# VH-VL binders against UPF0735 ACT domain-containing protein LBUL_1260: the designs that were tried, part 17

Target 1, 144 residues: UPF0735 ACT domain-containing protein LBUL_1260, of Lactobacillus delbrueckii subsp. bulgaricus (q049t6)
Amino acid sequence: MADYFYVHKKILPDYLEKVLEAREMLDSREAATVTEATERVGISRNTYYRYKDYVFRAKDPARGQQAVLSLLLADLPGALSAVLTCVTDHRASVLTISQAIPLASHASVLMSLDLAGLKGDINTLLADLKSLPFVKNLQLAGLE
Short names: E, the ipSAE of ESMFold2; O, the ipSAE of OpenDDE; V2, 0.75 times the mean of E and O plus 0.25 times the DockQ between their complexes.

## First folded at step 6 (VH-VL; framework fv_rolinsatamab)

Design c1 (from r32 with heavy chain E50G; at its last look DockQ between E and O 0.06; V2 from the best seeds 0.00; counts 0 for: pae O 13.9 > 2, off the site)
Fold by ESMFold2, look of step 6:
Structure c1 (fold): chain C 144 residues (1-144), chain A 121 residues (1-121), chain B 107 residues (1-107)
Amino acid sequence: as target 1 above (144 residues)
Amino acid sequence: EVQLVQSGAEVKKPGSSVKVSCKASGGTFSSYAMHWVRQAPGQGLEWIGGIIPIFGTANYNQKFKDRATLTVDKSTSTAYMELSSLRSEDTAVYYCARGGFTIGTYYFDYWGQGTLVTVSS
Amino acid sequence: DIQMTQSPSSVSASVGDRVTITCKASQGISSWVAWYQQKPGKSPKLLIYAASSLQSGVPSRFSDSGSGTDFTLTISSLQPEDFATYFCQQYYSYPLTFGGGTKVEIK
């Protein structure tokens, strides 16, 4: 069974939203340390550590998810096309892409994706991309 | 079998604009670069620019960057080239051509039939 | 910009002749050259790409060679349908550039 419920925040203690705000400040590097983040939002470090792994924002279906991927592609005919086909087969959309001139038979690629229509989860897409023989150093550089 | 079918010939006055269409069929439109190449009468080939439909972003020959605009309509599998501020030297046959899809590997495996654009007073 | 210097500008030849066309790049472009055939009033047609890869439906009498800066297209035994203009193209870097063309004419 699921250990989580969806509840309206009106019935929750106000400090739980501050735990979320502190975590977001750390994720964005607006704060460099837990001490800094918790001081800015007005909670103790103890409160942050007690709850940080147990409270989450609900996903906003109207806004969709975005991901940023960093990868190296072999400089072979059709390599980028195959990556894009894989992304499209998972029903994700490319928002931006940046490629460098190939260095030592590979090109650096940074791409952002819209995951609103994603057929499964991001981990399935990442696994399929990693399985392509011409993809190296695939990193999820951001997810929001 | 990939086919590229372009819009018909155009006669334009200097200073006006032209927009040439290129409809693709028989292949995956969104993942291949679409390029535009022109050929003045009796002369060689000159690359104008290219666009990859899935990104919507374009690369231009610097000579045309201030006057050329490349766009795509993915729903109709159609690429467009607009050239503004036309001059008599822009009189040429304009081709669309499908390119490769790796950084720096753009040869043109399929070409449209060409669209003659004539610029005269 | 990478300049592609193509020679000769024209060739008069007979059916059965061996014809060689050269292209010289202004800098090293590895093997990233393509060759096209264009008949009067028609679009260019891809012949060879990616270091001697022959495009589907192109006769085996067409071949190329070279790397770095010097490239050649060879027609081993000229046929009547081969009278056309031929262009080289580099696709090593933007902007993509073409040679000036070589017109192959009968006699």
Scores: ipSAE 0.007, ipTM 0.502, lowest interface PAE 12.3, mean pLDDT 80
Fold by OpenDDE, look of step 6:
Structure c1 (fold): chain C 144 residues (1-144), chain A 121 residues (1-121), chain B 107 residues (1-107)
Amino acid sequence: as target 1 above (144 residues)
Amino acid sequence: EVQLVQSGAEVKKPGSSVKVSCKASGGTFSSYAMHWVRQAPGQGLEWIGGIIPIFGTANYNQKFKDRATLTVDKSTSTAYMELSSLRSEDTAVYYCARGGFTIGTYYFDYWGQGTLVTVSS
Amino acid sequence: DIQMTQSPSSVSASVGDRVTITCKASQGISSWVAWYQQKPGKSPKLLIYAASSLQSGVPSRFSDSGSGTDFTLTISSLQPEDFATYFCQQYYSYPLTFGGGTKVEIK
């Protein structure tokens, strides 16, 4: 938004990237505490807490893919939740979900995914989704 | 609407190579795979191979693995099929066809108009 | 490789007739069969895929059935524009393979 702009990190103090590294260590559980993380990257705890909510990795323009999936979902309790769980297990993020009214015991579902953090290949995710017995006619409608 | 436009007819000598192009428009080139299928005169359809533009990976019919090369130019949304060491039995209409690259999507929803390749001495 | 045996190779029919075309796979391929229509001098056109999913614009008189090894394409009431050659195709595994084709011609 208007509160953000892009700058090359070479013109920034190095502690900003270290804050990012410390946060990443915490998120990945590589470091158990803020103290451990900040000590490892060489910044103070105060520095970390000051900037941790304001610094972010830029998405690689070559990556940061989005996928649009179309599928028929059986009208069963927990079916959608199971699909979402499968997506999140692959470290993909759900951006949008559209579910139509069920017809003939199936609902048409259109979902868009952020694949920036995808673990593995998209084909693996799709294969897993397709293997779900309540998922039918899984289609990759878009990929960018 | 998705359209696949192929290059024109070719006449080649045995032993030579041919490279057919297929330009895609009206869709997302990177969201699908581009396959190649040929059809000899009065005969059936034979799958040559397919390439996934976004990954650059190709799968080949073993029959053609040593002679066929599939490539893409993502910047122009164009797929290419090169067939080397041509022989008379390679005379056929060659089609590019869009398909999926995921399990259960290996059917062809859009086809090029076809390119006749004639191999004769 | 998976063989797709298509029959008959040709069929003579009249407008309004029910036409049935069969394909037999050399092994179980679930329902991963597609059907195409091809007219002389033209590219194949996708008709049906993914277990009775009609491609956009395909008339409802076209339908398919089958699972495992035996598959059938049915034209419930043949129309003048339906005289063509039809092909089945399996997409269960590589290499992708087609049936030999069935020419539907006017009686």
Scores: ipSAE 0.000, ipTM 0.591, lowest interface PAE 13.9, mean pLDDT 90
ESMFold2 (binder alone), look of step 6: mean pLDDT 89; pTM 0.927

## First folded at step 8 (VH-VL; framework fv_rolinsatamab)

Design b4 (from b2 with heavy chain D104N, light chain A50T Y92S; at its last look DockQ between E and O 0.08; V2 from the best seeds 0.00; counts 0 for: pae E 11.9 > 2, off the site)
Fold by ESMFold2, look of step 8:
Structure b4 (fold): chain C 144 residues (1-144), chain A 121 residues (1-121), chain B 107 residues (1-107)
Amino acid sequence: as target 1 above (144 residues)
Amino acid sequence: EVQLVQSGAEVKKPGSSVKVSCKASGGTFSSYAMHWVRQAPGQGLEWIGRIIPSFGTANYNQKFKDRATLTVDKSTSTAYMELSSLRSEDTAVYYCARGGYFYNTYYFDYWGQGTLVTVSS
Amino acid sequence: DIQMTQSPSSVSASVGDRVTITCKASQGISSWVAWYQQKPGKSPKLLIYTASSLQSGVPSRFSDSGSGTDFTLTISSLQPEDFATYFCQQYSSYPLTFGGGTKVEIK
């Protein structure tokens, strides 16, 4: 964010990782006091207080946002491929997809998406998907 | 950079037809919907319809369904809007417009310069 | 058809003022709203294509809010170049419909 960079920890002092470890011990109640946490990880209390509000772990990519979409798809050549291309062009990843056999010129589709890298917001993706002429009854069935 | 260049102004008599062109450049034409929107003098915007060149079918505002025809020529990257049975109320600036995402997008960051169609006796 | 009722029809404000423009949809449209600026003799320019996504090159003084049926566009500190007419547009369903416009005059 404004005053922050992402930097590989190899170029940072080793005690900054220990500040993170001490903070995690305090947050989890594994240590009850700053003195206890800092002694266990091997830093001073002054070092902990100096850095504790300025150093953070990067977010875990494996725990990104997920969405479940439900839609009816016209039975046209390339319709599903166009939906998938739209999703990937918004930088979302398809995790699962289930498509029923087309009946009455339409097929039901249920798909789950990983939104960790999504460009823009979910409403932009939904609007683009809803705008496709072969997509009907688009619903966001879940968002986590 | 996508550019949309429209045909020049037209003066038409009531009961006649007009065909406005919109030539696209600077991108893939066939996978992007082209929309048509008009604006009467001093009035708001009114959506006429759209066409997706890859699928060759159009969707129209019901108000214009019987009078408007949207077509494309993929070889020249040109979209056309034809409006028949013109009335004085059809006097407006006609715009072609599209979004930045392939296939259909219903909010428009690319607009033609507009074509004034004047319907007068 | 979803009617978009835009208010006020015009506003006269000073440079630096905060200006708000309201659109009300006749039915729920979630967050599927876009906002446009149109200067005299020019085609519309997209400002915001969701309830909170600014188009590239649009100053940060423009923002919007709302969901469901009630939407606002806010200009946090009006500049002389913001003299224009502003339109909202829904894209929840066919036909696409626009608000009647709000003319912003600097005075």
Scores: ipSAE 0.007, ipTM 0.508, lowest interface PAE 11.9, mean pLDDT 81
Fold by OpenDDE, look of step 8:
Structure b4 (fold): chain C 144 residues (1-144), chain A 121 residues (1-121), chain B 107 residues (1-107)
Amino acid sequence: as target 1 above (144 residues)
Amino acid sequence: EVQLVQSGAEVKKPGSSVKVSCKASGGTFSSYAMHWVRQAPGQGLEWIGRIIPSFGTANYNQKFKDRATLTVDKSTSTAYMELSSLRSEDTAVYYCARGGYFYNTYYFDYWGQGTLVTVSS
Amino acid sequence: DIQMTQSPSSVSASVGDRVTITCKASQGISSWVAWYQQKPGKSPKLLIYTASSLQSGVPSRFSDSGSGTDFTLTISSLQPEDFATYFCQQYSSYPLTFGGGTKVEIK
């Protein structure tokens, strides 16, 4: 079974969120040291080190965080670049990309995306991708 | 140089329809989106919608979705905007404008000269 | 819809003056703002777009700044040909929306 489950933070001790905040401060370089970060959020260093690897921001279960796209692109210079630009503009990140050998002047592309930072929804991204001249076909192969 | 040349001024009765054309030259018609923007006398700019010539797919401002129809003729590199059920409030200069076809490129680098549409009884 | 509140609606200035125009978005739009110049009886002309990208042929005296909700267009030293109406436009989301415009007039 999964080692994780969702709970409302109001039923949790407040130091868990503070551990997360401290970690975020360190990652963003807002705090230079663990001592500075933990003092600012009001927890001990021991508390931070005990829980820092076990607390995470919740992902919206109603929103897919990863997507797999199957694309058929015209085998033309700049086609893939245009797709990547569009993905980036929507603040999605490419996790993996596989391009098959061209066939009949087209190339099949399988691309997995991290949607954690996605602006808007997946449908908007798909719509824009479908609007690209080089995209001959686009299918959402997976969403989780 | 890219040029967008629009059809001439129109005078219409309320309830009628108008169709404005925009012919593109000096560039790649199918590589960009064509947007339509109007400007009432002494007023600001209002976005109507855009069409992707390559696919003929349009996106409309909800305000106009029931009355505006965007089309293209790729063979002549011409975009069309038809607005039906005209009202006096539709009196404005209508512009076609070239822009990008995907997110974060929806600014307009070339504009038509504008077409005045006057709606009066 | 995202509202773009532009100010001032008009400004009187002299040649050589520094002119600043402001647009405030009703919500965060990152840096997805474009600025246009329009002269009477003419179509708008693109001046600046994303990340201070100056359109080809636009003088360097034009510059922009801002991110999130507050944006500014600056003309460092107003020239005779700069008397016109200026508009901001957001392209963060549909529908695309414009500011109300700022008319730069001769003082």
Scores: ipSAE 0.014, ipTM 0.594, lowest interface PAE 8.6, mean pLDDT 90
ESMFold2 (binder alone), look of step 8: mean pLDDT 89; pTM 0.926

Design b5 (from b2 with heavy chain Y101W D104S, light chain Y92S; at its last look DockQ between E and O 0.03; V2 from the best seeds 0.00; counts 0 for: pae E 13.0 > 2, off the site)
Fold by ESMFold2, look of step 8:
Structure b5 (fold): chain C 144 residues (1-144), chain A 121 residues (1-121), chain B 107 residues (1-107)
Amino acid sequence: as target 1 above (144 residues)
Amino acid sequence: EVQLVQSGAEVKKPGSSVKVSCKASGGTFSSYAMHWVRQAPGQGLEWIGRIIPSFGTANYNQKFKDRATLTVDKSTSTAYMELSSLRSEDTAVYYCARGGWFYSTYYFDYWGQGTLVTVSS
Amino acid sequence: DIQMTQSPSSVSASVGDRVTITCKASQGISSWVAWYQQKPGKSPKLLIYAASSLQSGVPSRFSDSGSGTDFTLTISSLQPEDFATYFCQQYSSYPLTFGGGTKVEIK
């Protein structure tokens, strides 16, 4: 397993995004061969093979993604149940959850999710969680 | 504040299907899951399933999984419950229900008036 | 599925009586129980949610207690409008399940 950084793509060579685009064409079957995909995107086969295993989109669905969420949850017993159901309805799995003893009618919650089975987009899950009336200050604290 | 108005009573033959509507007014439609619950005469309440309007994604009680279909029409703020392969045991009052506090609320302070579905030959 | 066993099935009581209704869950559900009142021909009416929160407009004579598997609804001083059927509901997991109901009747 190689070390990875998160960097803004603005500072990366443009051909790295083209490697990602070529891989996506192969995965979606828009292109049948590496030769076809690389010609359509405008990179060499050599460039594709050199980088194909080292660059990923941050939310690559082929990776086992884990997310860490931070939120404030109203001090109602059913509030946690509602959050858990929302997560499972999106087919994400809760790996860990910690809910601090409530202070001033709200508790801090840290939650680790396994996104491997997630249907759709994590942003959609986050939007649904944010729409819950007793969920405040929802933040994506990290991807693992 | 929130009002749920259901379609009228229906009489159906065994083997057919029924589609009950539930029109929501007051508050937002897309933000809250709509649940369906039935009550056979002289019996308790039975949860059928729920649908999330923003995604059209439904979760069903296993008992009804093969026969029930929950849908929404966001343009009319209307949820639908269709039950196929009807039997006499499906005679019941069918309710739509939702909570007022959470997107996926599991206790219900808003109920439709109920729709009597009678299945008889 | 979590089975909710409600008792008694009926109770005969007079105005002013203290009435107690119990629900037992087949497995632990923490405090995730709601209570409903239903009169003939009417939709259920939520009384208590989130393990002790009274729904708006519900009289303070209604209260609940319990956690884990054993839950109780209490009407501290029965009023004429309280003669109805009551049932509990668990919301700890799918499928959502209800108790069989307790009819509170005039003695």
Scores: ipSAE 0.008, ipTM 0.497, lowest interface PAE 13.0, mean pLDDT 80
Fold by OpenDDE, look of step 8:
Structure b5 (fold): chain C 144 residues (1-144), chain A 121 residues (1-121), chain B 107 residues (1-107)
Amino acid sequence: as target 1 above (144 residues)
Amino acid sequence: EVQLVQSGAEVKKPGSSVKVSCKASGGTFSSYAMHWVRQAPGQGLEWIGRIIPSFGTANYNQKFKDRATLTVDKSTSTAYMELSSLRSEDTAVYYCARGGWFYSTYYFDYWGQGTLVTVSS
Amino acid sequence: DIQMTQSPSSVSASVGDRVTITCKASQGISSWVAWYQQKPGKSPKLLIYAASSLQSGVPSRFSDSGSGTDFTLTISSLQPEDFATYFCQQYSSYPLTFGGGTKVEIK
């Protein structure tokens, strides 16, 4: 029998979604520590560690669930952080991130995202990312 | 270090307009939002609005949306706040303050020195 | 709009005292509260902006706590330079709003 089933959030305690939010904050580096993340969302560290591996965003079969972005960033302090914050603001989760050695004052970044909890659509996220001053180039390398 | 330098004190008549400038240096002007906050004499702080230079988009406190206009000049890293139809109640020190425009970053890490705007007949 | 009710409006204290300032939000705002210090004739200065995240250069005697609606700024041992007015600010939603302020005065 399947270990998972779908329920409406209104019948669940709110700390489950907060666990998810805390995890997303950590993944995007919006929070540097579990302590910071859990305090910001209003749950205990124990609650976070208890449920962090069992809470997931619902998948929408009508849209891409994962995306791979190729970015060219100006090699400036806070550039990557700004990108990650933007992603988090759109409620996308960072799955993987790879930053190449800076070349000619720019850094190449390959980032994979979980779009399960995405606010809006991927085009809105891409538009916002492209509007960031540190983003010199952005390509959607994959969507599935 | 990031510095925000505002224009000098203003004395205005009721019904007139005032435009305060805020020049940023030592940082990346377009990477942050510029907020405006005022403080009447002996009173607390009141948020007016913010502008995101990168987007050119402003968000206003509903209280000021009909009278306040926020603009930026990216070439000079200068933000402007214009307040029209001035009233005596608008007498206050007006601050520009740098902040984020991302969720969870709407706090102010650097402030201008403030600009006193006095509205009197 | 979210109202931030700050208390007390003023407090008299001595050097070395523990000072506690509270802010109550009119609705749940998680932990999205910042604290500022303002001295007469000066601009506010950011002290704490997130979950116990101290701004660079802020002494460790400053700390915050709380979530939901009740928040507290604590100065563990008041120093001479700490006499000032302190403000809380919520940044959970627009419009951003501040507490009324707490003036920490010399007893």
Scores: ipSAE 0.000, ipTM 0.594, lowest interface PAE 10.2, mean pLDDT 89
ESMFold2 (binder alone), look of step 8: mean pLDDT 88; pTM 0.920

Design c2 (from c1 with heavy chain T102M T105R; at its last look DockQ between E and O 0.06; V2 from the best seeds 0.00; counts 0 for: pae E 12.4 > 2, grease 19.5 > 18.9, SAP .509 > .496, off the site)
Fold by OpenDDE, look of step 8:
Structure c2 (fold): chain C 144 residues (1-144), chain A 121 residues (1-121), chain B 107 residues (1-107)
Amino acid sequence: as target 1 above (144 residues)
Amino acid sequence: EVQLVQSGAEVKKPGSSVKVSCKASGGTFSSYAMHWVRQAPGQGLEWIGGIIPIFGTANYNQKFKDRATLTVDKSTSTAYMELSSLRSEDTAVYYCARGGFMIGRYYFDYWGQGTLVTVSS
Amino acid sequence: DIQMTQSPSSVSASVGDRVTITCKASQGISSWVAWYQQKPGKSPKLLIYAASSLQSGVPSRFSDSGSGTDFTLTISSLQPEDFATYFCQQYYSYPLTFGGGTKVEIK
């Protein structure tokens, strides 16, 4: 089972974000020492060491690590194949795919992608997918 | 329910070729990969290769790369395995098996009934 | 290639017995192991995949465990219909490979 889950920052203590800021200052060498970093953000060293390994930024919307796409495809030969080809051309990997039985000459597809090796950003991939003639609708259902 | 029905038993001479068919029904064909696995008499299971109908691309066990050819006919939901330059060691039951083509899905949830291929002089 | 070393090759057991079959991978493969049951003259049947996911219709007496290189299939209480040969399979990477099999025989 996963050891992580997502929560909104508004329900968390503010010192968690400060821990993250302190760590970022250290990683970027903006602060030379933990003491300097923690003093600047206004938390104790103990607080920093307690949480520094457990706090992470959300993924950059422009370059997420995983994405979930919801597509509506025309029920045409090669439609899904073309979508998958486009994804692979962008160096994204398909993790999961779910295709419903075609209805009214259309098929709904839910696809999860690994974007670790993505060429460019997610917006470019989405734009290219939308440009395919058999893609009738596409939306980013999730990004993480 | 998904069913995979294979062609009948074959008796072949060394050096010849055999082509086994596997017709899928009761489910989607292009949404999965079709794999081929063989089993020599009294022996274990050996993966030959797999093909993704939606892509038309196949992956092969290096051992069979030069002799095995996987194809599909999407219009009839039928997969084919052709093995050339047959040897006596190729005598085995050949299975088609449905699986996934993405990471974490390379297991086989449905199997054909098997096709015995006997290679003898 | 990833080798799957399965043991034992055969085991004699009685109805009601606890049966354990092991499979060792030549390298780390996370939890990407599947288990199959094969009866004489029949095709293999998928039992378990993706770390304890039972295939539909498989009795709960079948379970698996392990991660990395060592994996185990357990039949908690052997039933008459469970006498068969069992195979492990890794699907971490190509080429896909199977264990040598374990024949569960009646004592």
Scores: ipSAE 0.005, ipTM 0.606, lowest interface PAE 10.5, mean pLDDT 89
Fold by ESMFold2, look of step 8:
Structure c2 (fold): chain C 144 residues (1-144), chain A 121 residues (1-121), chain B 107 residues (1-107)
Amino acid sequence: as target 1 above (144 residues)
Amino acid sequence: EVQLVQSGAEVKKPGSSVKVSCKASGGTFSSYAMHWVRQAPGQGLEWIGGIIPIFGTANYNQKFKDRATLTVDKSTSTAYMELSSLRSEDTAVYYCARGGFMIGRYYFDYWGQGTLVTVSS
Amino acid sequence: DIQMTQSPSSVSASVGDRVTITCKASQGISSWVAWYQQKPGKSPKLLIYAASSLQSGVPSRFSDSGSGTDFTLTISSLQPEDFATYFCQQYYSYPLTFGGGTKVEIK
């Protein structure tokens, strides 16, 4: 990806989006030929061939896998903050978090994460979370 | 800027212990991992262990777990590495090195000047 | 433990040469590798890390590549200040481990 920029499409000529639409029609077989696809979107075949290999739709970087973690957290100042810092340093986002009132010096925590930007894999994140001395019973309760 | 200043060179007998200090200045001490890495003469680098001062819990290379002890004194921003039951192959330069924010598995962005420990009869 | 096998152990080169150093992990470690430069009598200096972190302060002649198990450090045009020993380091798993080092010497 070294040769590409990300730009808002309002800056680009509108025929570039038509190239994308034509390619999508061909890929989905909604159109059978380049001639059919380009006629439907209103561009020339020359325009399509000139740009077809250089323009792509951006993926939403916030979309992707979600995970649910459960764990016991020691009732110590800063314990939750350290967990959240670990998660964000791995480039995961916390979507929800539920923490019960502490009992016997520990609280149950359930949190859901957005893994779309995750650096490395989930097992690496889990290993770092397990290494925290105030975290017990860490479980991956769900992954979708 | 972060600076790590280590204690001076040591000459030790086999079977004894050594304690190397690493005083940190510039930046936050308690929230960053402090690691210890050694280098025998003409040899590569070997990770001994790391400690995050705010947690106080150390992670050790299993090779050293029975002989190495990592501690911190937060009031003086100083980390310590003690190595016991010294052998001649423990002759090395011992470095402290700063790791990640609240994360032990990381690269090392700042290094101490090193402390030569020589184990000789 | 993850072994980092670094090669070559030494290379003799001239100013202006292209130098490549390889590091192989004993298992997949994604991109969690760092590279250090060490000059005689000095502590190691962080040179490059393979994550999407900033590489500011490192001359553009240094680059790294690789993912999984095979990693390279490249010096595109060797300068006199680049004669040193280079180490790779993985930070995927405990214990943290280093390659054996590559000494880049004047021909």
Scores: ipSAE 0.006, ipTM 0.503, lowest interface PAE 12.4, mean pLDDT 82
ESMFold2 (binder alone), look of step 8: mean pLDDT 90; pTM 0.933

